# Ledger of designs, part 130: VHH binders against q9p7j3

Target 1, 174 residues: q9p7j3
Amino acid sequence: MILPLFPETQVHVFVYENVSNCAAIHEQLISQNPIYDYAFLDAATILYKKQVYSAIIRALEDRRDEQMKTKTIHSEVILSLSPKTEISSAFRQFSMTKKSKNIVVVKIDSKLTEEEEFERLDKLVEGNRVEFSDEELQKLIDFKVLKKNYKLDPSTLENPLASILSSIALRGYS
Key: E = the ipSAE of ESMFold2; O = the ipSAE of OpenDDE; V2 = 0.75 times the mean of E and O plus 0.25 times the DockQ between their complexes.

## First folded at step 11 (VHH)

Design ab18 (framework vhh_5c3l_4)
Fold by ESMFold2-Fast, scan of step 11:
Structure ab18 (fold): chain B 174 residues (1-174), chain A 120 residues (1-120)
Amino acid sequence: as target 1 above (174 residues)
Amino acid sequence: QVQLQESGGGLVQPGGSLRLSCAASGFTFDDTAMSWVRQAPGKGLEVVSDIAWSGGRTTYADSVKGRFTISRDNAKNTLYLQMNSLKPEDTAVYYCATHSKYGFPDRDLRGPGTQVTVSS
């Protein structure tokens, strides 16, 4: 995908359901294996395509402005999903865990085509690929997790997108 | 092998100051974000402050904002926490912590901690 504000930046987003090897992926992330340089998100935390894109745009803005808090653009995407700029909370809230079953994977600055990234990720992730669409994401979301992460209440329930995007745009302020 | 060693804790009266240090080795310090985390008796872990790999961005818990300052010296592989206007509720074991380069929650990579006691 091409972002209007960052037309030279390659962005790929993949969704996997029923992933059986999250513990193995976790081990590779701990060992800092560069093959796993992606943003591995728990799909339970993602409701909309725009939520992911807003976090990507914020991370790219921080990179452009030399304001990145984390060293990789991918960890900056994870941080940027959080309404707070506090790193450990953001990673705890949005990153995949050993116990995750459905994941969203983001790759930025890939030199590979989408097809080539599919081939690469299929070797790393033991699960079923599904379309990156609001419809598919809505099958995987955990609304209790979403409400807690973004402090959603009944007054915002009918339009959670606006509240979520506002939280991301505040750059870590509640 | 990641090694983190905190120092600078002690007993201080309310309103006093302490400066904590964390000596880091076994990883590339200048490419990792760092945090200070504390645990008061009978309570859970609280993230006090964190700092970008570059030192250019910081975040503070509401409980310490305006009183504590986090900083780092990448040439010395050292993280600091300047604590001013200390309160009894700041009494805790203070830990420094690293963060995953790839965004995984890695609270397991903490030092052994240094005790801060604020009492009259």
Scores: ipSAE 0.607, ipTM 0.820, lowest interface PAE 1.7, mean pLDDT 88

Design ab19 (framework vhh_5c3l_4; at its last fold request DockQ between E and O 0.87; V2 from the best seeds 0.81)
Fold by ESMFold2, fold request of step 14:
Structure ab19 (fold): chain B 174 residues (1-174), chain A 120 residues (1-120)
Amino acid sequence: as target 1 above (174 residues)
Amino acid sequence: QVQLQESGGGLVQPGGSLRLSCAASGFTFDDHAMSWVRQAPGKGLEVVSDIGWSGGRTTYADSVKGRFTISRDNAKNTLYLQMNSLKPEDTAVYYCATHSKYGFPDRDLRGPGTQVTVSS
């Protein structure tokens, strides 16, 4: 997929449920294996497609402006999901862990079609691909985690999208 | 072997200043964002400040804003924390820590710490 503001940048997003090998993927990330250079997100933290796209846009804006805080565009996406700029909390709150069951995987700067990128990723992830859609994401979310990560009030829990998107868009202000 | 070594702690009076340093080795320093984390007696860990890989982006805890300044020198593989207007509540062990390149949570990559004591 090509984001209108970044016409030279191909992005793919995949969702996997029932992933059995998050511990093995985590070991590869610790080893800094470049084959695993994706953003691996815990799906329990993602409710909307727009949540992911907004974080991608923020990361790409920071790269364009030479203001990336983290070294890779994928780690910058993880940071950009957080309402705060503090790195350790962002990685802890949004990244896949050894114990994750469902994941959202982002690839930025892909030279491959979606199907070609999926073929590569499917060799790395042992799980069932599902559609990247609000319907599928809502089945995988943990609302308790979402509420904690974005400090949502009961008044916003019925439709928290605006609150979440403004947290991502206004990160670092307030 | 990743090594982080803090220095510059000590005993200082309220209102005083200290400068902490953290020497890093065994990894590519420029690939990693860094932070200072502290643990006051009987308390949990608090992230004091972090800084991006190039030194251009920073975050501060509200408790230290305006008083502390984080910086890094990538040519010397060194992280710094300038602490001004110190208060008794700043008394803690201060650790430098590195953050993963690929964005997984990893709080195990920190040094042994340096004690800062702010006392009359």
Scores: ipSAE 0.690, ipTM 0.874, lowest interface PAE 1.2, mean pLDDT 90
Fold by ESMFold2-Fast, scan of step 11:
Structure ab19 (fold): chain B 174 residues (1-174), chain A 120 residues (1-120)
Amino acid sequence: as target 1 above (174 residues)
Amino acid sequence: QVQLQESGGGLVQPGGSLRLSCAASGFTFDDHAMSWVRQAPGKGLEVVSDIGWSGGRTTYADSVKGRFTISRDNAKNTLYLQMNSLKPEDTAVYYCATHSKYGFPDRDLRGPGTQVTVSS
């Protein structure tokens, strides 16, 4: 993917459904195994490709401006999905848990080709890879979770894209 | 192994001040964002404040904004919370917490806590 403000930054996004080993992945993340340096998101929280891209752009802007709150670009992506910058809440709201079934995985600045990242992640994640598309994401979203995370009113929930992007873009892409 | 130890709690009168410290060891302190979390008697956990790995970005709960200041000294592996204009509502056990650099909160990475009591 090519980002208008960061054309030299390599970005890969993967979607897995029916993941059976989230508890094992969670254990590796808690132990801070560098092999698992990705943003592991619960797919129940992601409705649009643009939602993920907006968080990535904001995280990259914070890195460019030496304003990252977290130490890795991947944790900064997770933080950037939240409408507020409180770390604990953001990680609780958007990160994969040991009980997650469907996940979105983001890799930034990979030293591997896309093919090599696919092969690597397929060994770490025991699930079915699906296309990163709005259609596939809409099959995995939990609207109750989305409403709670972004404080959406019933009227905004019918067409939430603009509201979600505005929430993410507090320091975001203009 | 991550070790966090809070200190500086005590009994103060309303309007008073306290400074809490958290000594960290067993990990690279400046790789981690940090938080202060509290639990009042009979209530759940409330995140009071957090601070980025470098000390450059902070967040505060609305209940303490303008009264509390979080800071850190990476050379000393120490997190601080300056508490001013204390209220009875601030009475709680205060915990120091670290955040995984890969985006997972780990409750096992909290300290044992220090008690703050604001007398009426």
Scores: ipSAE 0.751, ipTM 0.869, lowest interface PAE 0.8, mean pLDDT 88
Fold by OpenDDE, fold request of step 14:
Structure ab19 (fold): chain B 174 residues (1-174), chain A 120 residues (1-120)
Amino acid sequence: as target 1 above (174 residues)
Amino acid sequence: QVQLQESGGGLVQPGGSLRLSCAASGFTFDDHAMSWVRQAPGKGLEVVSDIGWSGGRTTYADSVKGRFTISRDNAKNTLYLQMNSLKPEDTAVYYCATHSKYGFPDRDLRGPGTQVTVSS
């Protein structure tokens, strides 16, 4: 996918369910294995495609403006999902953990087609790929976690997407 | 192995100033965003301030905003915290912490800490 405001940047997003090796992936990330340079998100925290895209756009804007807080664009995406400025909070709230079963994987600056990138990633992730859609994400979401991460209340739950996007966009400005 | 060593703490009167330093080793310093966190007696860990990997972006807890300044010297592998207008409620052990380059949840990677005591 090409984003309108970032025509030179190719983005791929993949969704996996029933992943059996999240712990192993996590260890590789800890070891800083460069072949694992993706944004690995816990699918339990993601409800909308636009939520992911909003975070990606924010990360890309940060990079454009030379204001990235984290070193990699992928870690910046994870940070950008958070309504909070604390890095530790963002990573704990949205990143894949050893206990995750369903994940969303983001690749930025890919030089490969979506299928080629998938073939590469499929060697790293042991799970079932599903469509990156609101329908599939809705099946994987943990609403308790979502409500906690974005401090959603009965009023904001009337339009969760707007609330989430506002939280992402206005982080540090509210 | 990651090593962090805080220094610069001490006893100071309210309104006084301290400058904390954190010497980092065992990892590529400029690959990591850094933080200062603190733990007051009987309380949990609180994030005081975050700084980006390049030093260009900083954030602060509301309780210290306008009084504390976080900075870093990547050439010296050192993190700093300038603490001005100190208050008794700033009394705590202050720790330097490093964050994941790849965005995984943080481990408890911090130094032994340095004691800051603000008292009349």
Scores: ipSAE 0.883, ipTM 0.933, lowest interface PAE 0.5, mean pLDDT 95
ESMFold2, look of step 13: ipSAE 0.629; ipTM 0.846
ESMFold2 (binder alone), look of step 13: mean pLDDT 81; pTM 0.823
OpenDDE, look of step 13: ipSAE 0.798; ipTM 0.894
ESMFold2, fold request of step 14: ipSAE 0.677, 0.663; ipTM 0.868, 0.861
ESMFold2 (binder alone), fold request of step 14: mean pLDDT 81, 81, 81; pTM 0.822, 0.825, 0.825
OpenDDE, fold request of step 14: ipSAE 0.880, 0.881; ipTM 0.932, 0.932

Design ab2 (framework vhh_5c3l_4; at its last fold request DockQ between E and O 0.83; V2 from the best seeds 0.78)
Fold by ESMFold2-Fast, scan of step 11:
Structure ab2 (fold): chain B 174 residues (1-174), chain A 120 residues (1-120)
Amino acid sequence: as target 1 above (174 residues)
Amino acid sequence: QVQLQESGGGLVQPGGSLRLSCAASGFTFDDHAMSWVRQAPGKGLEVVSDIAWSGGRTTYADSVKGRFTISRDNAKNTLYLQMNSLKPEDTAVYYCARHSKYGFPDRDLRGPGTQVTVSS
């Protein structure tokens, strides 16, 4: 994928359903194994491709402006999904947990092609890869989680895209 | 191994000030964003403030905004919380916390805590 504002930046996004080894992945993240330097998101929190892209763009803007709050671009993507810039809340709200079943995985600045990242990541994640599309994401979303994370009211739930994108762009400014 | 140790708590009168310190050891301090969290008697954990790995960005809970200042000294592996205009409601055990380098939502590494009591 090529981002118009960051054409030199390689971005790969993968979606896995029915993942059986989230606990093992979590242990690797706790041990800070650099092989696992990806943004591992719980698919229950992601409704649209644009939601992920907006967080990536915001994280890249923060890196460009030397304003990253977290040390890795991947953790900055996770932070950027949150309406607030509070790190603990953002990681709790959007990151994969030991109990996650479906995940979205983001890789930025890979030295590998998408196919090579797919081969590597497929060895780390024990699940079924599906297309990164709004259609597939809508099968995996948990609307109760989405509502809580973005503070959506019933009227906003009918068309949440604009509210979600605004929350990501503003991140505590309002 | 990996350790966080808070200090600087104590008894102070309303309107007073305290400065908390957190000494970090056993890991690369400037690889991690850090936070201060607190727990008042009978209540859950509240995130008070967090700070970027570089010290360049901070966030504060509405309850402490304008009164508390978080800072860090990466050369000394130390996190600070300057607490001004203290209120009885600030009475709590204060914990230093390390955030995941890779963004996982498990328990943030915390120190054993330091007691702050605001009372006359």
Scores: ipSAE 0.741, ipTM 0.870, lowest interface PAE 0.9, mean pLDDT 89
Fold by ESMFold2, fold request of step 14:
Structure ab2 (fold): chain B 174 residues (1-174), chain A 120 residues (1-120)
Amino acid sequence: as target 1 above (174 residues)
Amino acid sequence: QVQLQESGGGLVQPGGSLRLSCAASGFTFDDHAMSWVRQAPGKGLEVVSDIAWSGGRTTYADSVKGRFTISRDNAKNTLYLQMNSLKPEDTAVYYCARHSKYGFPDRDLRGPGTQVTVSS
């Protein structure tokens, strides 16, 4: 999707299911290999496309305003998904782990077309690409995890989008 | 070898002040956001404060706002916590924690901690 607030910033989002090499990717992130400079999210935590785009926009706003907590724009996206201000809880709750099965991968400031970025990413991730869509995301979500991460109750769980987006937009105001 | 070492803890009276330091080595310090976390007797871990990689942005737990100040000196690879107006409920082991550059959970990277005891 086009980012109206940041038209010069090229963003790509990919979804992979049945990923077999999350442990190997994790090792590359530990070694700080710059080839792996993406946001690797656990798909069990992502229900909506707008959830991801809202976090990207929040991270880009913080970069524009020189208010980033974390060193890379991709780690800032991970932080921006969280309703809490704490960095450790955000990374724990939303990042891919060695045990993740399905992932959402975000690239910001790409110099490549979507297909070129996919070709590069596909060399790094051993899994099946699926469409970045609400339909595919809801097949991969863990609602128990979603409820815990965003503190959803029965009154919001039937239409959680507004509560989730408010949590992302209003973090740090209360 | 990546290492974090806290110091500056001790016994202090209520209302007193204490300054904690955390010396970092074996990694590029200014690539990482940092935190102070504490564990009071019989309780779980509480994040006390976070600081951006640059030092330009900080956040605090409600329980310490206005009393504690986190800071860092990237030239000396050192993180600080200035603790003023100390209360008995601040009694805890205080840990320095590093957050990963690329956003994966970095739960095993913290120091051994320093004891702070606030009592009359």
Scores: ipSAE 0.624, ipTM 0.838, lowest interface PAE 1.5, mean pLDDT 90
Fold by OpenDDE, fold request of step 14:
Structure ab2 (fold): chain B 174 residues (1-174), chain A 120 residues (1-120)
Amino acid sequence: as target 1 above (174 residues)
Amino acid sequence: QVQLQESGGGLVQPGGSLRLSCAASGFTFDDHAMSWVRQAPGKGLEVVSDIAWSGGRTTYADSVKGRFTISRDNAKNTLYLQMNSLKPEDTAVYYCARHSKYGFPDRDLRGPGTQVTVSS
């Protein structure tokens, strides 16, 4: 996928359910294995496609402006999902953990087609790929976690998408 | 072998200042955003401040805003925390912590810490 305002940046997003090797992936990330340079998100924290895209756009804007807080564009995507500017909070709230079962995987600056990228990623992730859609994400979300991450209340829950996107877009604004 | 070593702590009176340093080794320092965390007696770990990999963007806990300044020298593999207008409630062990390059939670990677005591 090509995003508006970033025509030279190819983005791929994949969703996996019933992943059995998140702990192994975790170890590779800790070891800083470069072939694992993706944004690995816990699907329990993602409700909308636009939530993911909003974070990606924020990360790309940060990179464009040479204002990335984290070293890699993928870590910046994870940070950008958070309504907070604190790095540890963002990673804790949105990153895949060794206990995760369902994950969303983001690749930025891909030089491959979606299918080619999938073939590469499929060697790293042991799970079932599902469609990247609001319908599938809705099946994997933990609303308790979502509400905590974005401090959603009965008022903001009237339009969760707007609230989430606002939180992402206006992070740090006061 | 990844190593972090904090220094600069000590005993100071309220209103005083300290400058903490953290020497990093065993990894590429500028590949990682860094943070200072602290643990007061009987309390859990609290994030004090974090700083971008490049030394640009910073974040501070509300309790230290306007008093503390985080900075880094990537050429020296060193993280700093300038602490001004210190208060008794700032008393804690202060740790330097490395954030994951790829965004995985890694808050537990920190040095042995340095004791800061603010008391009249």
Scores: ipSAE 0.898, ipTM 0.940, lowest interface PAE 0.5, mean pLDDT 95
ESMFold2, look of step 13: ipSAE 0.580; ipTM 0.822
ESMFold2 (binder alone), look of step 13: mean pLDDT 86; pTM 0.874
OpenDDE, look of step 13: ipSAE 0.825; ipTM 0.902
ESMFold2, fold request of step 14: ipSAE 0.565, 0.581; ipTM 0.809, 0.825
ESMFold2 (binder alone), fold request of step 14: mean pLDDT 86, 85, 87; pTM 0.880, 0.871, 0.881
OpenDDE, fold request of step 14: ipSAE 0.881, 0.897; ipTM 0.932, 0.940

Design ab20 (framework vhh_5c3l_4)
Fold by ESMFold2-Fast, scan of step 11:
Structure ab20 (fold): chain B 174 residues (1-174), chain A 120 residues (1-120)
Amino acid sequence: as target 1 above (174 residues)
Amino acid sequence: QVQLQESGGGLVQPGGSLRLSCAASGFTFDDHAMSWVRQAPGKGLEVVSDIVWSGGRTTYADSVKGRFTISRDNAKNTLYLQMNSLKPEDTAVYYCATHSKYGFPDRDLRGPGTQVTVSS
């Protein structure tokens, strides 16, 4: 994908359903194994492609402006999904857990092609890859989780896109 | 192996102050964001405060804003929480926590906790 403000930045997003080894992946993330330098998101928290792209753009803006709050661009993407500025709250809201079944994986600044990253991730993730599309994401979302994470009321829950994007863009400055 | 050890908890009267410390080892401390997290009796885990790896930016829960100050000394691998104007509702076990640099805090990345009791 090509971002208008960051056309030279390589971005790959992968979606896996029915993942059986989330506990093993979680252990590798906790041990900080550099092979796992990706943003591993719980798909229950992601409704739209634009939601992921907005968080990526925000993280890249913070990196460009030397304002990153976390040490890696991938953890900054996770932080940027949250409407709050609290780091641990953001990670608890959006990161995959040992009990996750469907995940969204983001890679920024890859030295590998998309196909090579897919082959690498296929060895790490025991699940079925699906298309990164709004249609596929909408099959995996948990609306109760979405409502809680973005503090949506019943009227906004029917069409939450604008509220979600505003929360990501205005994070910490409202 | 990540090791975190809290200290400085105890019994204090309402309106009093305490300073908590967390000694960190087994990882590159200045490479990690740190948090203070608490669990009050019969309640879930609450994030109290976060501090970035450099110490240059901090955040606070609304319940403690203006009363608590988080800080770190990267040369000493130590995290601090200065707690002023303590209230009975601040009674909790306080945990020092670190975040994976790839984006997830877990129970294994928390210390054993230190009890803070605010009571007369």
Scores: ipSAE 0.240, ipTM 0.582, lowest interface PAE 3.7, mean pLDDT 86

Design ab21 (framework vhh_5c3l_4)
Fold by ESMFold2-Fast, scan of step 11:
Structure ab21 (fold): chain B 174 residues (1-174), chain A 120 residues (1-120)
Amino acid sequence: as target 1 above (174 residues)
Amino acid sequence: QVQLQESGGGLVQPGGSLRLSCAASGFTFDDHAMSWVRQAPGKGLEVVSDIAWSGGRTTYADSVKGRFTISRDNAKNTLYLQMNSLKPEDTAVYYCATHSKYGFPERDLRGPGTQVTVSS
């Protein structure tokens, strides 16, 4: 997708369900293997496409403005999903774990096409690719996790989009 | 190789102030975000505050917001926590922690800690 504020930035987002090798991927992420330079998110935490794009835009704004809290753009995307923007909590809340089953993978500044990134990721991820759409994300979300991560009350739970986007936009200032 | 050493803890009365320092060595200090983490008796670890590698962005736990200030001096490889208006519930061992540039908590390293006791 092309972001209006960042038209030269290549952004690819992939969704995988029924991933069987999350423990192996997690080990590679902790060891900081550069082949795994992506933001690997637990799909249990993502309800909307706009949620992911808002975090990406915020991370890119922070990079542009020299205000990144972390040293990599993919780490900054994970941080930007968090309403608290505290590094350890953000990663515990949104990053995939060895127990994850469904994942959302974000690549920024790719030198590859979307098809080439998909071929590369398909070799790293042992799961089924599904469309990056609100419909598919709604099948993978864990509402208990979402409610906890964004501190949603019953009054916002039926339509949480505005609350989630506000949390991402305010990032530790509310 | 990485070494983190906290100092500045002690006994203080409610309403008092303390300034904690953390001397860092064995890594490129200005390449890492840093945090202060505390553990009160019988409780789990709580992240009190964190700070960007550049010093440009900070975050605070709601329990300390407005009372504590985190800062760093990259030229001296030192992290600070200014603690004002201290309360008995601030009693804890305070740890200096470094975050990996990739952000994964499994790579976080902590110092041995310094005791802060807020009591009359």
Scores: ipSAE 0.660, ipTM 0.841, lowest interface PAE 1.3, mean pLDDT 89

Design ab22 (framework vhh_5c3l_4)
Fold by ESMFold2-Fast, scan of step 11:
Structure ab22 (fold): chain B 174 residues (1-174), chain A 120 residues (1-120)
Amino acid sequence: as target 1 above (174 residues)
Amino acid sequence: QVQLQESGGGLVQPGGSLRLSCAASGFTFDDHAMSWVRQAPGKGLEVVSDIAWSGGRTTYADSVKGRFTISRDNAKNTLYLQMNSLKPEDTAVYYCATHSKYGFPDYDLRGPGTQVTVSS
C-alpha cells in the first residue's frame, strides 16, 4: 500500500484469526529475534483500517521529524495507537500477548514484496489469514477493550471512528 | 544475559524522599526503553514510569505523576527513580525492567528488587 504523505514507504498489513502460537511469538519478540521485526497487535483493539493507517502515519511523521520515542518504526506504530504517550501503557493496551487469539501484523519498509512477506509470516504465525478490511476487523474487535483503551462513553461507541482518529492524531495534547 | 540490579530502597516516613538506582549490564542499554515497576504485598505488578531509549521522553502512572521523576545516564548504564512526597500506598518492591527494541517489556525479573516501605 502507498500512503499519500509517504509515497516511497512500503506498508503491508496482515490479519490472522485463531492463532495458536501467540506465546511462542511473544517470546521471540521479547528476545528481539530480527525475523519478528513487525508490529504485532492484538486484533481485539483494532476496529478500522483507518485506525491502523492513522497510527502508521503518525509513526512515520515522528520518524521524519526525528521525534520517535521508541527505537524502531514498528514499536512507534504500537505507541501511536495509544491516546497517551506512555510507552508501557501503549504496549499493554495494543500489543499482542501470550493469550491473544487474533492479531494484526504491520510491516513498514519491507525489503520483500507483499507476497514474500505473506509467505514469511505464514511460517511464523499458526493461524488463519483473513482480509484486512473493516468487515473482518469488526468480527475480531472486543468493544470492552476498545472502550477502555480510548476512554469512550456509551454514546461514542455507536460511531467511534472520529473519536479514535482524533485520539491518535492528538496524542501528546490529551 | 540481561542483568539488572536495583538499589536505594529503605524505610521512610510519609512525605519523605528516596532515590532508586538500577545498574544494567549484558545488553546495549542505550538501545532500550526502560521502566520502573512495583509490586505491593498481595497485589500484581504496576508500571510506575517509562523512559525512552534516548531519555527524551518520560511517562508516569497517574498514581505517581508529579511526585516521581525517572531519568537515565546512558554513559553509566544506570536508570534512576527520584521519589518525593512518598505515601503509604507507595510501599512495594520496586524493579527496573527493560523493553526489547521491538517494544515488548520483559517484566519477568528474577531478582530481589529493592524494598520501599513508607510507614510512620
Scores: ipSAE 0.170, ipTM 0.572, lowest interface PAE 4.4, mean pLDDT 85

